Miniprotein binders against p81326. Designs and how they scored, part 106

Target 1, 226 residues: p81326
Amino acid sequence: MLHFGGFIMEINHISKILEKEREEYIRNKVEEYLKQGFSKDDAVNKANQSWRTYIGHRIQDVIYNLLKKFLKDSGLKVTTDKALNNRNLPEELDKVKRLIAINYGEYLFLPDADVIVYKVENNDIKIIAIISVKNSFRERRFETTYWKLKLKESPVTSHIKVFLATPDKDNEISYKCPNGKPKKMRIILEYELDGIYFLKEDFEETEKAKHFGKIVEDIIEISKKL
Short names: E, the ipSAE of ESMFold2; O, the ipSAE of OpenDDE; V2, 0.75 times the mean of E and O plus 0.25 times the DockQ between their complexes.

## First folded at step 8 (miniprotein)

Design ne17 (at its last look DockQ between E and O 0.61; V2 from the best seeds 0.00; counts 0 for: pae E 3.0 > 1.5, pTM E .793 < .8)
Fold by OpenDDE base, look of step 8:
Structure ne17 (fold): chain B 226 residues (1-226), chain A 83 residues (1-83)
Amino acid sequence: as target 1 above (226 residues)
Amino acid sequence: SKLEVEIEVRGNRIEIRIEVDGKKIRITIEVPDEEEAKFIAKIIKELAEENPDDPEEKLRELVKLIEWLAIMYGAEVEVEIEE
């Protein structure tokens, strides 16, 4: 059992690593754009824009890899919506796909599910949690909330926990009422979702808003009740 | 004594040798592709160049950072203490 204390100290390592990755990525992209004939200023701007797109996918991959690693010993399995987007799925993943599908009458659609945690018991699959990963809230602020509400509408999916994981670098949802003013987005996300997990230290902690280091423990606990 | 770090990339395999006060550690990382290996190797090099005051603390920190880096990439890590 990764003692909670060890995992928290390690988010600082993750942040440090991601910062080094940023520096190296920006350097490489600036060089690439300079070779393409852009000015130094344009190259830097383009590199920063490229990084904003890249880091969103990178954080998703990091979270997937972390959960896959730390949930393995508990017997829990991890997949992604991307992995489910295949015509030829193994039986296990085909079942996972069907168990997270949302009914729209004539059609079934998958929720945005960056990471899916499930268990296999007696050849039955139980979906435990869906983790949505957001690097920024500039776009699609309540998308995860929509999927949570849709999952609640079916007895097949109503038990599935929906978590949001974010570094929230711009402090968009880190605090509920900074300077006495309610942040609508934080309040709504915290109310509607099962949890928000921050990949940072400077946030307002609540029962539902926790450090990302707690997510493994919380998922394991939920899995025992299913 | 000075922390010495050697990094070699062979295809998708990264080999890191760290030496401090006669202690030698070999870390091997296998990643999915060669370009990723090169990128990771550069990150490790940059991390290794950070000068802490205590070489032993630096070694411990660097090993932890390498392990985390490998986990973050879904890579397997092997750590061998040579001496």
Scores: ipSAE 0.764, ipTM 0.901, lowest interface PAE 0.5, mean pLDDT 90
Fold by ESMFold2, look of step 8:
Structure ne17 (fold): chain B 226 residues (1-226), chain A 83 residues (1-83)
Amino acid sequence: as target 1 above (226 residues)
Amino acid sequence: SKLEVEIEVRGNRIEIRIEVDGKKIRITIEVPDEEEAKFIAKIIKELAEENPDDPEEKLRELVKLIEWLAIMYGAEVEVEIEE
């Protein structure tokens, strides 16, 4: 049995396990593509492309499972964008979906909300936080900040904390001023978001840029204020 | 001192038996299905074969990795210390 207080949040273990998963994933995918008749070079390229998509989903799963497990005793509930897009949506999740939706006139859209934390009090739902998971920042690098700004425009959603979680293996946002030059992406993300949580050790830690292990404590403290 | 690790997969259940300096520990991991159990057991075996510097640190490292794997796969974990 795993217990929050007895479980040491060491980010190195996540990275170590994910690397083993990558090795096995690539090996299996290459084998699969070779069976389909692809050349070795093509099979390897396709396997690596598949992994880049897969790793983003794995990180989301890890975050979901961790939050679900460690927030349970604090009366907090967790769901995902995948669950909210289910055709047969239970009433509770339908309310969650409506409480994070952005109004564009006759259209409603969900923000980029990979993982959603909420609580239920007297049959009322309060959204606590939205976590966006980004494996890389090559495309749509400021999408999360856009959604934070949109959520701030409505009194119904302005209280919702928006967090970014990332391994940032390529150091795209790990430091504010690498080589003496301010990194625009890191500066803007940290300024606009409520927090950035790194799934690695090597980054510049600040009040908002933290080790991923702090996310549970931060969410619990925020929930007490709401 | 030597740390001995035995891993057994039965259906969706993984049993890990650890012995170090007379201390016997059994860890049982229950996962959603057999394919996940086989995969997780393979990862645990690979991680257990890494060269830790101290038997008790080796045990602590292995336990931490197992706990993380359980979280990552939504698994149930039971730990029993046998004397």
Scores: ipSAE 0.317, ipTM 0.686, lowest interface PAE 3.0, mean pLDDT 83
ESMFold2 (binder alone), look of step 8: mean pLDDT 79; pTM 0.750

Design ne18 (at its last look DockQ between E and O 0.52; V2 from the best seeds 0.00; counts 0 for: pae E 7.9 > 1.5, pTM E .702 < .8)
Fold by ESMFold2, look of step 8:
Structure ne18 (fold): chain B 226 residues (1-226), chain A 81 residues (1-81)
Amino acid sequence: as target 1 above (226 residues)
Amino acid sequence: SKLEVEIEVRGNRIEIRIEDGKIRITIEVPDEEEAKFIAKIIKELAEEKGLPPEEKLRELVKLIEWLALMYGAEVEVEIEE
C-alpha cells in the first residue's frame, strides 16, 4: 500500500529526480533554440535560464498540492497567484483576489504570493497565510519581506501570515552566523517573516526556521485562532 | 526479480501501471506535450541499464510521489488479502 499522506518532502529525493528531467529538458530546449537560429552558446544559456523558471514552477506545484491535500479536512482551501491572475475567476477566487490586493493609489496589485491559504465561513473569506517559494536569493532577496510589511500596514490584511519556503541549495540563508559572521539575509528574513520553511535537512532550526513538514500543523494552529 | 512498468499517454493524461497492475497511477497535466515529456522521463528511468530492478522501483516511486504532489495524481493500490 502507498501512503502519500505521511510523506515528508526532502529536497534530496526531488533533486535526484529533477537531474534526470533536467537533461532531457535542456536537450529539447537547445534543439528548439537552434532551430530558431540562435548560436549553440546562446541556445544553451537560454535553455538553462528556461529550466530555472520551469523548475521553480514545478516546486510551487508540489507545495500547492501538498497543502491542498493535507489542509482540506481542516476546512482550509488553497489557491495560487497564477490561478488568481486568470481572466475568468469563479466568485470565490474573485473574493480571495480582492481581499489580498494592495492599494497603491490609482493601482491595485496582488502581492507576489505563490500559494495562498484561506477559509470560507458562510460565504465569508478569511485569508490565513501566503507562502512565497524561492529557489535562490541572488536576486530579489527581500521581496517576501516587503510584502509582509505591506500586508501588516492595513487592518484588513494585517492578520495574514507570510511564510517563505525554500530548498536553499547554496546555503544562502541556512545559518545565522556561519563561521562566526552574521548572515544579514537570514537574520532579516527570520526577523521580519512569520516563518521560513526549509525543503532540506541541513539548516539552523529556530522557532521561525523549521523543516517544511511542520508547515501544515502551523497553518492549522493559526487558522483556529482566526 | 522482474519489474513491470506500463505507460500509456492519452491526450493530457498519463497512466502508469506497476507490478502487474497492482499499482495504477493516473496523472493529468496541462497539455499533450507535457504528458509526452513526463512519460519519456518515466520510461527512461524505468529502462535505465545498470540498476537492479528494486532500485529502479525505489527511484520510480520517488518520482511518482513528486508527480502526485505536483499534479494531484490519482493513485489506486490493490491490497492483497
Scores: ipSAE 0.014, ipTM 0.263, lowest interface PAE 7.9, mean pLDDT 78
Fold by OpenDDE base, look of step 8:
Structure ne18 (fold): chain B 226 residues (1-226), chain A 81 residues (1-81)
Amino acid sequence: as target 1 above (226 residues)
Amino acid sequence: SKLEVEIEVRGNRIEIRIEDGKIRITIEVPDEEEAKFIAKIIKELAEEKGLPPEEKLRELVKLIEWLALMYGAEVEVEIEE
């Protein structure tokens, strides 16, 4: 049992809940599409497609909410790239935004930062970690790696840990060498990133590839060294 | 014996009564639209078969707490002694 901020994180509970959410979501969407005049088969197919998009955002939100809750007592703060995409930001978030920005000469761009963990100490903001959340690796397989490498290029951002969190339902990166064949994506992601955290039990654990339940402890530990 | 679970949704507040109110759970969700959805999920979780009643109750409470956490909702659990 992994302790997650005093709460026993049971991935099974999360998975169970998400499955019930799926069932309810699909039911509602099928009904909606039937009302729109689609056939039953088309409605089901469209609902499943809609779910694939929805669940990606949902998992991101879940991870955000969990980290926000479990890091609160440590004095760590959590935000998202979405929250930073405002013209008028509070001073604190404006500073966070600036501290994760990547320099492209005439332009500054933000990395894909689904979740950002930072601390405020003596009115100074220190970015601790960026967590990229991926539900599937069908698209944009190495984007997180790109951002990690870009962050390393600047002394301002080189200390920022970049983590990947994923349920990896299709076992795209759960194992390094299934059947003796190296999984290029797993190997590269694990090499380039600071960690991969799985929202599942069935994966090859390594020093960098861990159960999601360990992410809070790891972030707290990193925060103490900064 | 089926766990008797009563669920009421009032705006963004979900009130759950288990075992004739021996356990009262209140969830405050950020979004009202989500409240109805969450309530349905809780109902489905409560109707799930396979555990003895006492274990089911404990599991259900945990699931509700996790569900609340997953939605960034506040949850209060009151157990009448």
Scores: ipSAE 0.786, ipTM 0.915, lowest interface PAE 0.5, mean pLDDT 91
ESMFold2 (binder alone), look of step 8: mean pLDDT 72; pTM 0.649

Design ne2 (at its last fold request DockQ between E and O 0.69; V2 from the best seeds 0.74)
Fold by ESMFold2, fold request of step 9:
Structure ne2 (fold): chain B 226 residues (1-226), chain A 81 residues (1-81)
Amino acid sequence: as target 1 above (226 residues)
Amino acid sequence: SKLEVEIEVRGNRIEIRIEDGKIRITIEVPDEEEAKFIAKIIKELAEELGLSDEEKLRELVKLIEWLAIMYGAEVEVEIEE
């Protein structure tokens, strides 16, 4: 097998692959809608709408697969909120679910955590981090910060790191003061979260706002201290 | 001289052969539909690169390995020289 240079992430390769996936996906969807009788303009519009839904789920899958691959040898395990929403869970995943659940009086709910990193030591489970994946920022722009604040309310969950991962293609949070004006979303997200990891090159890097390629190293270092 | 890339889908397996089989890459995925989609992506990546020299070949192999990771797929790379 060819070498990858250890834990170095090449975001350019991932981005290039995703762009080819977009092109093929849209081409296939346009063909599908044309066969259904839509005009070319309508088919293109519908294909683009379909892509917006697809890419959000696709990026989550990519991050899951990357973390699972690169954290395995450090004894760290990875799951998703989708996997935890099954009624009949293996004992290990049922424990993970219980360890991140938030109490709302008579009700228990999972935070909207796309990817969860945990470890198993001495038959005990320790939740390391939750990664929220967002392709765009719309209504409920601060959903991830809400979950961080809720997790901080309990000594059982207060240690859990909450990260945001995003391509931020439209530059909604890439810079603190674009055009000389403070960007509220970027400032609040960076202040409240434990880290923001960009799936692109063009953004303002800070101690908390980093290239996505740093996330594996950061998670491993955090896990050693828990 | 332009390098030749052959891509074959056999069920849920994708086989990529480069330089008349001297480099052989195998990817296994959950099903045939996914294998066909991935094979098209690899073909388009190879076409965009142009495969005019060994540096471009290394780039394609690296892209294929990243693509496999992104799909959670197992990849085998065999180089016979």
Scores: ipSAE 0.764, ipTM 0.906, lowest interface PAE 0.7, mean pLDDT 86
Fold by OpenDDE base, look of step 8:
Structure ne2 (fold): chain B 226 residues (1-226), chain A 81 residues (1-81)
Amino acid sequence: as target 1 above (226 residues)
Amino acid sequence: SKLEVEIEVRGNRIEIRIEDGKIRITIEVPDEEEAKFIAKIIKELAEELGLSDEEKLRELVKLIEWLAIMYGAEVEVEIEE
């Protein structure tokens, strides 16, 4: 258990809370759909579908809030790609945006960067890490890998660490070789990315695949080397 | 004595009183609409834990603090000695 700022990041508490959120959310949505005239079975199915969409965004927000809280004392700052999508940005965020941009010749595009960690030192901004948050790997399985590879192509962005954070509820990437069969997705993601952080306990730990509770420490350590 | 949890929601502010106010927790959430939802979650957590002893109470307080962090909310805990 890593103590940051006196708070032990306990994923068990987060999971418990998210489960209660699910229960309450489903209850509310079922009620809503029943009022709309759907059958009970249809209402439950629709509520579950709605939850799958909701939880994806929710986990991103949770991770953002956690990192923002636990990195604050280290002087590190946290933002999101969503925050960078504004036309009128404060100078600091405008610089952050420019420092993560990928060159496509005539165009600059931002990588998928659910969470961006950076520091300000002597009025200079240094991007430390980008965290991609994935609730499931049903779609866009290697998108984060693509962005990592693109960031490596520029001396401006090559130092940026790219991490994947996931609960991996369906055990899509929790194990490298379950039953002796290699999980292609896990192997590739672990190879190409700087780290995978699991919001769960049941996974195969490696040097790159860690419990989410270690992400704060790892980011702080990286920040000291930049 | 069943540790009673009283939860009041006023706008974006959640006030939680435990043990007749011996423990007061205030949460200020960024989104007012979330306040009611969060309050319900807290209530459900309290009911599940069963506030039978001090350990359970400490666990609840910790869960509330985590919940606040997860929502980017500010939390204040006041414990009367």
Scores: ipSAE 0.796, ipTM 0.914, lowest interface PAE 0.4, mean pLDDT 91
ESMFold2, look of step 8: ipSAE 0.700; ipTM 0.892
ESMFold2 (binder alone), look of step 8: mean pLDDT 74; pTM 0.690
ESMFold2, fold request of step 9: ipSAE 0.704, 0.730; ipTM 0.890, 0.900
ESMFold2 (binder alone), fold request of step 9: mean pLDDT 76, 76, 75; pTM 0.706, 0.704, 0.697
OpenDDE base, fold request of step 9: ipSAE 0.763, 0.760, 0.762; ipTM 0.907, 0.904, 0.904

Design ne3 (at its last look DockQ between E and O 0.75; V2 from the best seeds 0.75)
Fold by ESMFold2, look of step 8:
Structure ne3 (fold): chain B 226 residues (1-226), chain A 81 residues (1-81)
Amino acid sequence: as target 1 above (226 residues)
Amino acid sequence: SKLEVEIEVRGNRIEIRIEDGKIRITIEVPDEEEAKFIAKIIKDLAEELGLSDEEKLRELVKLIEWLALMYGAEVEVEIEE
């Protein structure tokens, strides 16, 4: 049976499964594009572009399912920004939405919060953490830090932890000073965020930059402190 | 030697039978399209492992349990003694 310690030790199973998913996804997409009349080269190129979009959403779903499973027995609940954007929100989720919203005068906006962890205590909802999932850092590299700063500056949201989860396949933020030169993106993200969780083994581990397998333990400990 | 693995998709259900049905694994997913995709992943994992001994069989079962968890799917494992 899966247990908290087993989750941490078995993170490589996730990576192996995702690679098989990639292989099958690409094969299916190439076949689809070939049937549409594209050349082999065009079909492969289009399949790889499709995968880059798909893998980002897939990693979000994996993180959601894992957190939902492993946080359940701690009384913690998990939702997503997709669920919060539904037109017909249950009362509980409507409260979650309002508790993470940022006030801009006449306007109210949600931060980029791919996955939200909260608890219900005495009919009150407390937001514990939001997790931003990024597959790459080519666009909007610091948007997550902006949302952390906005959450920190409001008395209603200042307790909310903001985490980044990433495979960082291209090593864009895996090391602080590769070849002796400070990596601005890694330095700023680690400084501003409450944690960075890597879905791989090869990265510079620090107090805030950890293996993804530690995220469940960290969230549970934070929830106890409120 | 290699163990035979039978994989059958019935609607939103995936049934995996190993050792002439002595080991049966059932996965229930949201819909038939996901069941077919997941079944292909399981087949690829089994083929890569080769299933030459009990250690590889245990590894396959672990991978199937993780795969099901990653999809938020229910899994049952039944073993005949």
Scores: ipSAE 0.707, ipTM 0.894, lowest interface PAE 0.9, mean pLDDT 86
Fold by OpenDDE base, look of step 8:
Structure ne3 (fold): chain B 226 residues (1-226), chain A 81 residues (1-81)
Amino acid sequence: as target 1 above (226 residues)
Amino acid sequence: SKLEVEIEVRGNRIEIRIEDGKIRITIEVPDEEEAKFIAKIIKDLAEELGLSDEEKLRELVKLIEWLALMYGAEVEVEIEE
């Protein structure tokens, strides 16, 4: 159990809370859809669909909040791509934005960077890690891999670690070779990325595939080497 | 004695009183709209745990602290000795 910021990161508590959130969210949405004139079955189906969209954003926010809190004492800072999508950025965030930008010749584009961890040292900003948060892999399965590869192509960004954080509820990438059959997605993601962090207990652990509770320690360690 | 949990929501502030105020938890949430939602979650957690003993109470407090963290909320816990 890693103690960070006075808290033991317990994924079980997070999961329990998220389950209660789901129950409450579904209840509220079902009620809303019933009021709109949908049948009970339709209301439940719509609520579940709404939840799938909601939970994706929610998990991203959770991870952001946790990392922000747990990295604070180490002097590390956390931001998001959303925060960088502003025309008027503070100088610090403007520098962060520039330091993660990918060159496409005439254009610079940002990678999908749900969470960005950086440090300020001697008035210079060093990007430490980008964390991509995926609730499901139904869509854009290798998008994070693409961004990692693009970041590697530049000496400006090649040092940036790219991590994937996921609850992987459907066990899409939890195991490399379940039943003797290789899971292509897990193997490729683990190979190309710097790490995969699971917000669950039931997964195949490797050097790169770890429990989410280890992400703070890993980021801190990386930060010391930069 | 059934540990009673009292939850009050005032704007973006959630006040939780446990054991007639022996434990007071205050949560300030960034989004006022979330306060009511969070309060309901806390209530549900408390009901599920069944506050029958000190261990369950400690667990509830922990869950509330985690919940606050997950929402980026500030949380203060006051335990009267």
Scores: ipSAE 0.795, ipTM 0.915, lowest interface PAE 0.5, mean pLDDT 91
ESMFold2 (binder alone), look of step 8: mean pLDDT 75; pTM 0.700

Design ne4 (at its last look DockQ between E and O 0.69; V2 from the best seeds 0.74)
Fold by OpenDDE base, look of step 8:
Structure ne4 (fold): chain B 226 residues (1-226), chain A 81 residues (1-81)
Amino acid sequence: as target 1 above (226 residues)
Amino acid sequence: SKLEVEIEVRGNRIEIRIEDGKIRITIEVPDEEKAKFIARIIKDLAEELGLSDEEKLRELVKLIEWLALMYGAEVEVEIEE
C-alpha cells in the first residue's frame, strides 16, 4: 500500500528526476542545434520547444510504467492505445481493443486511451479504467471529456472509468475558483470525468481531484466492484 | 572519505558503485540509447545531493530506484553489510 506519505515523496522524486531529465535533454538538444548551425538563442528556443513535445510523451510513459508496476500484484493489467494499434494483436489485446471501441455506425473508433487498465477473470476481460495523460491544456482541452461521454453511451463501455492525469504545470486546472473566478475547464473536467489526478502538490483537492498517488488505490477499488 | 559514485554503462546495463562498492546498483534498461542518458541523470543527481552522509545516500538510492521505475527498467540494489 503506497501510504499517502510514501506517495508524496514519490511525486517529489518524480518531479526532481524529470527536472534533471529536462536539464540533460535541453543540453543535448542545444548542442545538436548548435552543430546544425543555429545561433545559441535559436538553439535554446528550439530545444525548449522540443522538450515540450518530448515531456508529454515522457509523462505518459512514466504513468504507464508506474501503473504497470503498482497494479501488477493486484492482478490488473495495463496497456496503451499505441499497443492496440497493431494489425496482429494477441487475443487478449484484441479483446481489450474491442471492449473500448466506440460505435459510430459503420465504423468503430478507439478513444484516446493513453493507458488502459483491465483485468482478466475466467477468460473474460473487463476494462476498468482509461487514463488520459495531459501535460498541458493548450490544445484539445475537452477531448477526454468527449471520450468519456461517448463511452457512457454504450452499455458495453458505460462502466469504464475515465481519469485524467496531469502535472498541470501552468495551473490551468489546479484550482476551481482562483480569485473567486470559476475556472471553466477545471469545473467541466471534474464534473464529466471520474477523476483528475495531479502529479503535483499544489492543487485544490476534491472528491474527484486527487493526488496521483491515489490512482492505484482507486483503480484497485473499482476493480473489486466489477 | 568523499562518497564516490562510479557509474559504468555496458550496453543496456548500468552499474553503479557507491562507497567503493558497499552499495551496488544494477539497472537493466530496455533501450541501450537510454542507458547512457539515465547514467548521466544519475551522475547529476549524485552531484546535486552531495553524498556527505548516509541519509543522502539513501535518498540517492531511492531516486535511482524511481528513475529505473520511470523507465520501466529493472533495478537491483545490493548493500554490503
Scores: ipSAE 0.808, ipTM 0.921, lowest interface PAE 0.5, mean pLDDT 91
Fold by ESMFold2, look of step 8:
Structure ne4 (fold): chain B 226 residues (1-226), chain A 81 residues (1-81)
Amino acid sequence: as target 1 above (226 residues)
Amino acid sequence: SKLEVEIEVRGNRIEIRIEDGKIRITIEVPDEEKAKFIARIIKDLAEELGLSDEEKLRELVKLIEWLALMYGAEVEVEIEE
């Protein structure tokens, strides 16, 4: 008689769970390194380094699982750049890959497209959105913007929405004008991209900079207009 | 007033029993190592909440459903009458 139904995309649950995952991950890694003969100080340092790599991949997996679950009933399909780089691609995914590839003369490259949302209508595939997941902006700060501009250059890809999803724990792009001074990275990313979705609570919300929990609703609305 | 949570891992399955088995939650995950990891996360979440009342119990179940979803896992919740 207790009902735990209804599932709403809420960022607070994700953040709380990820913090507990961090605690357990680090504990397990420290134990592993101690068994390998490292000192406690070295084991802790190595465990923290391992977490920084793990969390980037983990966030991508979380985003994929959430979008796949919440978009399925809207007739939208989700794939990843990792899946598209598989040698044995099904025909459907091969078409998705071809629809987002950028031509550089003798070379074809996929854009920074960690997660891809698309739909299938009568053997036609329409790419709805590409989500780039960034944990840090210390280098390659505008990579996602570059790919948006390249996609905009072709009539086949110019409709594709390009989103950035980030925890931004170092507050590199969380605010437009901290202390009254324009933050170049935030302003340019927000101007050029179709949206920025934060996996945290503390950031300056705008029409394009939103809580990650809004992304499903936004993608569904975009798909209805295409 | 603190509720007891029992967690068992059998292979790739996690079984959670609350209130002497009146609430049973089962989760299937890809492998045993992930099952053990997730079980530890659930234990930590339950401890932090300090299951003192029904409101916090509902919060725990919701967090467990989110955790399973974040791993692409299925969860089943059974509540006895």
Scores: ipSAE 0.709, ipTM 0.892, lowest interface PAE 0.8, mean pLDDT 85
ESMFold2 (binder alone), look of step 8: mean pLDDT 76; pTM 0.709

